# Ledger of designs, part 25: VH-VL binders against UPF0111 protein PH0637

Target 1, 226 residues: UPF0111 protein PH0637, of Pyrococcus horikoshii (o58371)
Amino acid sequence: MIKMQVWKKLFAKSPFKPLIRHAEVVVQTVETLEKALDSWARGDYENMKEYAKKVDDLEDIADKIKSELRDSITSKLLMPVQRTDILEYLHMQDKIADAAEDTAKWLLIKRNLDSIPNDIKDIILKMGKESIKAAKLVYEAIKQLDNVLESGFAEKEIKKEYKIIKQIEEVESKIDGLDSKLMEIVFTSELDWKDGLYILNIARTLSNISDKAKDTAERIRVLMNK
Below, E stands for the ipSAE of ESMFold2; O stands for the ipSAE of OpenDDE; V2 stands for 0.75 times the mean of E and O plus 0.25 times the DockQ between their complexes.

## First folded at step 4 (VH-VL)

Design q91 (framework fv_maftivimab)
Fold by ESMFold2-Fast, scan of step 4:
Structure q91 (fold): chain C 226 residues (1-226), chain A 122 residues (1-122), chain B 106 residues (1-106)
Amino acid sequence: as target 1 above (226 residues)
Amino acid sequence: EVQLVESGGGLVQPGGSLRLSCAASGFTFSRYAMNWVRQAPGKGLEWVSTISDSGDSTYYADSVKGRFTISRDNSKNTLYLQMNSLRAEDTAVYYCAKTSYLPGDYVRFDYWGQGTMVTVSS
Amino acid sequence: DIQMTQSPSSLSASVGDRVTITCRASQSISSYLNWYQQKPGKAPKLLIYKASSLESGVPSRFSGSGSGTDFTLTISSLQPEDFATYYCQQYNTYYTFGQGTRLEIK
């Protein structure tokens, strides 16, 4: 703890504040995507389009934060962990926002939603809700990583971090289960092939949100392995 | 508190037209999808049409497609059904019904009006 | 187009009886089925949604079960106010009602 306090005083510029800020924007991006999905499920194309544009705007903000942070890390900043590990973490965290943007792009491809069954819409909405949980857990995980480092890798703080990582894995598993159920419904329904392609791509990009959240959590495991 | 009041029903000749209205109160009309459901005398319920909360999407039963048009005016809290090319088999009580549909919730018709009678006869 | 068939079309029962009404879909509708009650000269009233969820304000003697293609509505102890016509409704693809089951005094 003493050496950790002295070490913190040596920081001219901390990389964690921008990482946490980036994670916050990622959460906002996924939350905005959920609003787009809400409008989509109600058949409200115009409101869905507005939220989809906001998702794109937020992803652009996340990408700008990523670029700024990358430049700061590479400028010989004093680091408590390997620079390459921080950059790999940032890359995975940003991919969560990319997946949300991809989902919004797929939503916009179809104007007429009347051929999409409600059981399919319901599963997609559930996947969206779980994706928000994944993004929020990533935000909690990066904040808890700061506590792990501040404590000098104390076992109690590491255990708190592993609990958050396990919750992210549980969310990803739940979304995988929803994907499996969706696949069964798609193959037992009388969906037009274009509607099938549309739905499967929405599900794929939506699942990528939690998949990238899990990848981000795995980068945190690497950061904790001193 | 929630009320749906239908009007505009009556007697018409085959091939004629009628416009039904449903006045809504007691809830935020613009946030919910609305429906028309009919019931022929002594028969069961038949779904006719649904309109999304914004009015951007409309859905119709095959039996009325191309003849009926559902619409809404969110500023007036009113739902409409324009019925053209009426047939004897369109004779029914027409009910206005509210959808309790929110993201993550299940579709159900939670409130219904008292209905308005449409009789198509020569 | 999904067809909904109810059984029986009508039945007679006494107050206190346990009554079961069945609804069958022509193809799987998962749990996207509602049950409604309609009394003579009145609008329908929602009883059960998503196959088994009791609507707020509906007496606990009403229950629903089933998934896929086969569904049941049960009234555990029939009361005088329960004599009515009951309808199932699928909402997986658009909406289709069953033909109705008329419950009458024995």
Scores: ipSAE 0.000, ipTM 0.471, lowest interface PAE 15.3, mean pLDDT 85

Design q92 (framework fv_maftivimab)
Fold by ESMFold2-Fast, scan of step 4:
Structure q92 (fold): chain C 226 residues (1-226), chain A 121 residues (1-121), chain B 106 residues (1-106)
Amino acid sequence: as target 1 above (226 residues)
Amino acid sequence: EVQLVESGGGLVQPGGSLRLSCAASGFTFSRYAMNWVRQAPGKGLEWVSTISDSGDSTYYADSVKGRFTISRDNSKNTLYLQMNSLRAEDTAVYYCAKDLRWGSDYYFDYWGQGTMVTVSS
Amino acid sequence: DIQMTQSPSSLSASVGDRVTITCRASQSISSYLNWYQQKPGKAPKLLIYKASSLESGVPSRFSGSGSGTDFTLTISSLQPEDFATYYCQQYNTYYTFGQGTRLEIK
């Protein structure tokens, strides 16, 4: 344990605690989007609208936390990571919440949900549930990065972090597979073209949640290789 | 309905070459990795090669590395296997198989009927 | 390379029997194992993925279990259409199939 005691004497505090707080709000944002998607799939426009508005509120909270963090993060001579790397990580993590907000905005543009086939709704719901897994894994990853730092970059903690990063990549691949399957259905079914546009944009913005989660995981790799 | 149709098999002499094709329909071909799997008469399945959805990454079994080349044309929904320096032990039915990636799980959810390649003098 | 060995190479059974086929990996593959069924003159068909997950449209009498190096495929009550050759496949490192187990009428 002496290695960790020596490290703590050199570095006053972890820069990752505020990033963990931001990640918590990102998770809440994506979880709220899933509630909007559940209402959407049931044809419950009014509840879907309320959850979509809540997604917007949570993204605004995430953005305010981001702004506070950006303003308060300072460069230190003995910091294990650079300010620029931390800010790039924060930017990627915040883009996850942005993608959730974009999805909610697309859900709102159509009131009559009965024209959307159930097989399409089922795939979109699966994409939504996988997006929650991606957001939660990002939250676990930033928490584990704090553990890596606290342990003085112990091999066991670094291995746990790489396992989480791999799981994020796996979720992104799964969502890509679902998106591909959805595209097959849209292009081979007799959907009205407006409904096709609607569905493809919902899928695109849902896929962006996991894409940004993967981008965030890449920034964690950078932070660990210091 | 997903369909995979192989063609290009036939009789060829040792040291010769053949080009196999697999025509895909019923799914968005450009979004899935594709595989070639072979089966010698009376024997089991042997994985031969995999190509990524974009075509940027290719993988080969040690038994065919340097002799076979997997490729794809996403605009034509077609998978290819160029087989050079053929040996008697390459005699097999060659199957085209779709690779469904579900997270970290990889499995061949659809297969073609196969095309027979016979390497004999 | 990861070697996959199936046991038995062949077995005879009667309709209604409980049949178990085993597959052993030369090194740990976690749960990254699939099972395929091949009927004479036909292409293989996916039965089970990730050791224990039943593929859509596959009868519930089929089940898979195991992790690490030892895996089993079970048919709880054999039907006439189940006489076929069964293959395991690892996907932990590239792909390797077992040699196959031929299930024949007793």
Scores: ipSAE 0.000, ipTM 0.397, lowest interface PAE 19.7, mean pLDDT 84

Design q93 (framework fv_maftivimab)
Fold by ESMFold2-Fast, scan of step 4:
Structure q93 (fold): chain C 226 residues (1-226), chain A 121 residues (1-121), chain B 106 residues (1-106)
Amino acid sequence: as target 1 above (226 residues)
Amino acid sequence: EVQLVESGGGLVQPGGSLRLSCAASGFTFSRYAMNWVRQAPGKGLEWVSTISDSGDSTYYADSVKGRFTISRDNSKNTLYLQMNSLRAEDTAVYYCAKGSYWGDYVRFDYWGQGTMVTVSS
Amino acid sequence: DIQMTQSPSSLSASVGDRVTITCRASQSIRSYLNWYQQKPGKAPKLLIYKASSLESGVPSRFSGSGSGTDFTLTISSLQPEDFATYYCQQYNTYYTFGQGTRLEIK
């Protein structure tokens, strides 16, 4: 078994190319979750179930890419960058897709969606849209990190990277604000306790998408040695 | 019904160029990775190139790197393969193949009927 | 490059026979292997993915097994429409096909 040949094929131009590929699938996973949320908000259980299944399929693909890259990196070979930093980045990026899958699982446990008030649905949809922004910004961040490396760590490229990281932090803050507002509505409404539990878990797993996006951005700072 | 139709094949001289197209229908083209696979007369299958659903990521077999360019136009549901500096060993039937699931690089679930490229002096 | 080698390169069999085709990878590909069937003059058709998962619409007489470097495609009771060339494909690192196994009438 010659791991060096496999590694060279994966990192022919840049060690970040496989991470960009993984990030593309993560974005698609979160975008598919948004379609599940749209169907959920309309009371369309069947289309919601279809999109939730596709979220699961995409997360499985992300896990396969992660496993392949992880095995290649952890084999006994020379690395141009710190192996542990790349593995920690990959771990955080993959958790974004895991959070999307968890959200889809929570959506599926309730068939009759008529008991969920429209103001609660509206906030959940807004959290979903912001989660897509977070995932797309992570994708832009890892692509920009590739540009930073290819430029020899030029100041202009580093500044672009830090702007993206700041935008991810702003999205996470916005989702946190939406979550707080949602909790107030749930707590003060005459909502059935099971529906309350259902909504709070959906909100928790949606918030976890942006939390993991922020964690991923923190790993980018480490990869830049800054 | 998923359909993939290749076109643009033909006879070309060594050193020449040719552009292949694959017209897709029956699925949301912009959500799937697309692939080119070739087969020389009487020989086996050889993977040539892959493009992600967005077009941001491209991969090539070592035998075609620097000579072939894969691209896509999601607004036209069309996949392309620009072939430059053609060699006799590029003579083959070129198949368009669809990736499974959205953004999937993993399996080829639907294939076109192929288009013949002949590189001859 | 990960090299994929199929065995045998060709074999002759009769309708009703149990046929086994083997595929070997030059290094571990875990379970990242597909099997395709190609009939003369036609495009390949996906039969099995992820080493052992049967593609929708494929007859249950087809099965796949293996992991790591050694993989097997089995046809439990050969039918007339099964005479074709079979290819394995690894997707652990990009894509590499085996050279093909031609299944002929005995």
Scores: ipSAE 0.000, ipTM 0.425, lowest interface PAE 16.8, mean pLDDT 84

Design q95 (from q91 with heavy chain D53W S54D G55S D56G S57D, light chain T93S Y94F; framework fv_maftivimab)
Fold by ESMFold2-Fast, scan of step 4:
Structure q95 (fold): chain C 226 residues (1-226), chain A 122 residues (1-122), chain B 106 residues (1-106)
Amino acid sequence: as target 1 above (226 residues)
Amino acid sequence: EVQLVESGGGLVQPGGSLRLSCAASGFTFSRYAMNWVRQAPGKGLEWVSTISWDSGDTYYADSVKGRFTISRDNSKNTLYLQMNSLRAEDTAVYYCAKTSYLPGDYVRFDYWGQGTMVTVSS
Amino acid sequence: DIQMTQSPSSLSASVGDRVTITCRASQSISSYLNWYQQKPGKAPKLLIYKASSLESGVPSRFSGSGSGTDFTLTISSLQPEDFATYYCQQYNSFYTFGQGTRLEIK
């Protein structure tokens, strides 16, 4: 007998398994971006470029998973409300990987990294590490949402999910604080306008990672109210 | 650097038991399906077992069903294979292999450990 | 379930030769086939996935083709480091490896 492809059997237990696999790639994308940022802070352009290319490759994988999931979700499998909410969730989750890719693209714009002050680099690195926490919390949140669904919306599982959502919001708030501190340093530093533009765009795209993580968490809140 | 290090192999008598371990590092272990593949001396590769990232799904080759149990501890980044009721035919080098999943069914084993030798003989 | 048969089981070749290895599935597996290289005493290394896609870091002299039941691995100009055993693997229904093709120095 011809059997189903191996990957389909690995995703058989829950409609959320493909979303969890997508979130897994999103986490890998942000973790790889952090490695690019570490090389960037050390002035190591060549290693930064290699990690930036890996971020691009991983985002492409995430986008392909998103596209295939979007095509596979039909009205026959999901109620209209559930289908729409799941597609909106997937869209927000994928934007986290997009933000990581955007950050990597900005890193590559500048070849000589010695003109960037170390205090600016330190804050950018902190934003990167917090972004990993945001992505991992999104991964935990979608796994927990699967538990909520399988438990029939048990109060215990719903409460665990809300705790994770709260942690995502706290990480986003912390990154906002780091971004504000970075803006203060940039304003008082003697950066030429090109370095200023470079840093501001890196910060904007890094902040967008946690912003999209928070948006993803809001989609989970919507799913739990149904 | 991605590394998979197998351990726990050795000499065991027919009908005996042995537990293999695979220590993983250099990647986020908890997010990947993991595999055991064996190779008898001078023979080819044989897939033994697969476990999903969350331990929710396990799959076995017909030759080991009911005798072997695959498991993992994501907090320790370790994959296990509990082998019971061992037979001479189970003599092989056992490799730990990481699954890489690509969209649309593109499954591949992208990293392998160096293997651990299991000899079933009296 | 799905049986994978490689041909030849062994072949001898010289550096610079074009080498072709064949893999046949007992039933259609579409393009769900990988190729691995194994040197004596070493773990296998992924060369090609999904029948024709070259894994990162693998030299361009390696190529794969085929679909359905018949698949081919080609080395366009054999190098000294290419002498090894090559395995195909189907993943349409779990995993089955071919018996291997040993590539030896002539």
Scores: ipSAE 0.000, ipTM 0.404, lowest interface PAE 19.7, mean pLDDT 84

Design q96 (framework fv_maftivimab)
Fold by ESMFold2-Fast, scan of step 4:
Structure q96 (fold): chain C 226 residues (1-226), chain A 121 residues (1-121), chain B 106 residues (1-106)
Amino acid sequence: as target 1 above (226 residues)
Amino acid sequence: EVQLVESGGGLVQPGGSLRLSCAASGFTFSRYAMNWVRQAPGKGLEWVSTISWDSGDTYYADSVKGRFTISRDNSKNTLYLQMNSLRAEDTAVYYCAKDLYWGSGYYFDYWGQGTMVTVSS
Amino acid sequence: DIQMTQSPSSLSASVGDRVTITCRASQSISSYLNWYQQKPGKAPKLLIYKASSLESGVPSRFSGSGSGTDFTLTISSLQPEDFATYYCQQYNSFYTFGQGTRLEIK
């Protein structure tokens, strides 16, 4: 079912309100991935598999919303910001959910984790928790951008937006630090090379969540510029 | 626990009206599309109507267009179906069902127990 | 409207049998098909969504397959509690249910 009428009405109120709805699903996707990671770390393959399936379902919903929003944004809609800037923002925000799905796919590849050291699992779990923070900050950022618009681009609201963008950058930096620590452990331990590749790909896809959150924040800077 | 409880069914004469209600609990009602599905005695399921989370979109089966009106009150977590100009063919158990998605167009993950509407001839 | 046709309309089987129910769409619906189980006097219950995804709490003996216009629900080893009516539902354009397949004891 196409929901163009609902999205067109939301776009009429604000170009950002539909993006807020999409961001809600993105947050749910990353939160569900954390549940998959918790089960993964406990060696609970069956529960991990169920949560991984839910991540896929939520990413499908996010992608469907993205398609509906793209279809509802026409040259006929009058908006205070350029249509292409809105679509580029949506693209980046949706990539956060894609990264979560990619992570879930990597988790499913290996059933027995006995060969994976607990310190490696711990760092992966920490990266997952920070990824949730990144997704929630993106949600806060797009909500605050709507407040910026409602205020007529008031300086106090713009200042609040920049604070959220800085927090996203700080979370991404923290995840980079965790990833560097993980690489040190992988390359200085007796870990099998296949397990090393497995872990590094999980870390890469988790890092992509915050990387895309940071990219989304940079698109917000574009949307605030005249 | 998700619960959907229908009410308002009963016996009516052809040409009469009835209003069905569906009380929802256990989920954030205002975020999901809701559906009415009916089933005539001994027959299969027939989708009747859908309403989006914000009441912005409503859809109807051709058999009920112009006679039935779907609505919702998000402050009361209640879904409604106003049925006018009832026909014998409208005799059925009416179920309310929750969509997975706030717009519409996924699957009905939770159903109520149904309420019987009998249109006498 | 997209028309959904189920085959067979009724089927008799014994406990332990493999049962196959088919559903055909009048036009392509990709994978946007669900399967529901309904027991007499009860509300329908979701079994399979998006053609092949098993709903939480549903026994693994149930499986779905297909895409485009042709879909199949399979019960690998029929149990006494499985005797019910099964419905497919497309959700690619609004919603349309199949007419149902009644599964009865042989």
Scores: ipSAE 0.005, ipTM 0.507, lowest interface PAE 12.5, mean pLDDT 87

## First folded at step 5 (VH-VL; framework fv_amivantamab_arm2)

Design r01 (from q76 with heavy chain N57R; at its last look DockQ between E and O 0.78; V2 from the best seeds 0.00; counts 0 for: pae E 2.1 > 2)
Fold by OpenDDE, look of step 5:
Structure r01 (fold): chain C 226 residues (1-226), chain A 122 residues (1-122), chain B 107 residues (1-107)
Amino acid sequence: as target 1 above (226 residues)
Amino acid sequence: QVQLVQSGAEVKKPGASVKVSCETSGYTFTRYGISWVRQAPGHGLEWMGWISAYNGRTNYAQKLQGRVTMTTDTSTSTAYMELRSLRSDDTAVYYCARTSYLPGDYVRFDYWGQGTLVTVSS
Amino acid sequence: DIQMTQSPSSVSASVGDRVTITCRASQGISSYLAWFQHKPGKAPKLLIYKASTLESGVPSRFSGSGSGTDFTLTISSLQPEDFATYYCQQYNTFPYTFGQGTRLEIK
């Protein structure tokens, strides 16, 4: 963990440096979820369980960092952006990790997946991969935002940022399509209501990762325009 | 090259048990599973069950539940299928087949053993 | 259980003919369908997986199509070695189930 004084030093250098550090942990959280999903798909409950726990632990770390950052950001700090905007971004970014944790929690409630058709599992895995992609893009976006600032808001750098944001939106759209497809399959299949509920909630929480990523991207737009 | 080699033909009496082996080579045994399929004379292919060589999980056909046990030995890369309380209608050629667990392609029967004839007669 | 129904049960054809075999699932199986060739005294041979993907080493005259409930295996130009029994199999949901088979015999 980074000490409060270190956060202040980073903020003095750039208001985005601490956010990037938080984003790194968020990405680690989502990457760990990917491992959990892989184990899940293979029917390896024990390893899945371990990865799920790690997701929970990483989310806790993210929360702690968020809390520390909130406490370290004061009106006395010289920042080129408003404190409220930074905190709102941080909040949305942290929700990505929360969504990953929610997904991990749902993975744990069912041990045997033999009743779940492979096509459904496949869609879930695809949704997971895309959601993770969205989270990673958010990480790239905040890093690029730092570049935008360092360049004095050079047009070339701003264009790069908008490109990343667009990619996040595209990924979110793709996930929406997968979600719709999954819903159709679930409701037309012979799945019982328990399995259906299980799968739909996994899908919901996975989709929420990309939704929060999109929301985070929107907050980046706000930061660029102020 | 991937190979699955099964044990030899068996002749059993009703009520007896048979254990067929499937020795594998040419790939990492624990990264795949094994399915068993049989064909009775004059009938089509019938899926019997599946076992993961990764974690030992199994799934058996309902009609065989309680009579069939599938196991693996990772040290020898060998899969076993035991069928108990044999009946005349269990007379068939039994096959083992490698099953893959690739992402987006969870199960595939890409390599097969040569088959084992099990004859059940009084 | 998912029932797989093949048609026809048997077909007579000549070398060079185009042959089509259909398989219908009692419920949606997406693309998790495989086609096998089985000859007497030999192990079944995987031809197509994922409904339309040709297995390595299988001649290009074999092709598969379909998704959901209706699937088709096509042999564009029948060769002497192609006379056998063909099976479709779903591997979307346990228990995995085979069609009843289609016997392809020489006319």
Scores: ipSAE 0.829, ipTM 0.923, lowest interface PAE 0.6, mean pLDDT 93
Fold by ESMFold2, look of step 5:
Structure r01 (fold): chain C 226 residues (1-226), chain A 122 residues (1-122), chain B 107 residues (1-107)
Amino acid sequence: as target 1 above (226 residues)
Amino acid sequence: QVQLVQSGAEVKKPGASVKVSCETSGYTFTRYGISWVRQAPGHGLEWMGWISAYNGRTNYAQKLQGRVTMTTDTSTSTAYMELRSLRSDDTAVYYCARTSYLPGDYVRFDYWGQGTLVTVSS
Amino acid sequence: DIQMTQSPSSVSASVGDRVTITCRASQGISSYLAWFQHKPGKAPKLLIYKASTLESGVPSRFSGSGSGTDFTLTISSLQPEDFATYYCQQYNTFPYTFGQGTRLEIK
């Protein structure tokens, strides 16, 4: 791929198409994290480690795309959207991949999970599934924003966008509930403090995925309001 | 058809060891774990430990730690439980049971072997 | 280790009676509890898992309820084949401990 020429050509078609391309890598990153979480829950450290390494590689690719997109935006580029709004969106969307990498790093810390109760593992897996859903909804949201632009801001397409944003907010709220339940279990169980810290940090990084997804959805509102 | 078939009854002297086999069929052996459960005469069920057929990781009941070894042979889909330094209070029926070790798998201890009587007597 | 305490230790009942057995965990196990039926000379039989889910092939007269620390097994209309010892077991944390058992005797 001739990257500078490709990005400039995509920006010429729509200010949102390059952001969609970045979002595709972000989705791959979180889907790979899901495989790492599944292996983690099974006690399969070696496969979890391999998926965690792949999460790191995909996050690096997302970072590189972000840098290339930043370099491709010039003052002479014809765009219906401000450069700073595009870059702020891109920054937030890239942070989703960063948060997924943070989760993967924490999974690597503990090789034997026998001391972790099944109800805690179940909540972590549910949080992971919801966080990945939030990231996938961000991908759907940026694709729908492109549809809104191409339709000339048809009200039907705008309503579809707001439905996706609402779904992201609902997922984030569900994760908040799971996080509260997990906190209660950790603090009232016989879990030693190191395992408690380990679990709560995994939960924090998973919550951060959905928080960044929500932040990105708020930036879609900014981009749509033109 | 899921089946767990255990080795036959054994009579042992105190201080000896016993190794009970549990040959499985009708499912993907490496997807599940195997737990070992025993019942001494006049007593309830006692969980002895668990082994993952996937990677061989074990977790043993603390009272048996140091005396029990659980292993698997993936090529024959067979689990083994060895109990060493036998005492008269180890006289029991020993069962193997298929066990999920995954938090999201809610099917637990669904298939059991027929039991193996181990008698420890001087 | 999580201690599982069953009540009562034994019960005598007639065919057709409704029987309840309780199980208390020494700490929270969410819904990670199973119920087993154990007859002399046979392997234990799984009746209920995840506190309330009936295992396939188990008669509908068996039911389970509870979450956290307090759990109940109910047999709505006792049958002659139901005489047995019943065990609860937690599978939330290792070791996966059993209750001491409840012996059900049919009059």
Scores: ipSAE 0.498, ipTM 0.796, lowest interface PAE 2.1, mean pLDDT 89
ESMFold2 (binder alone), look of step 5: mean pLDDT 90; pTM 0.910

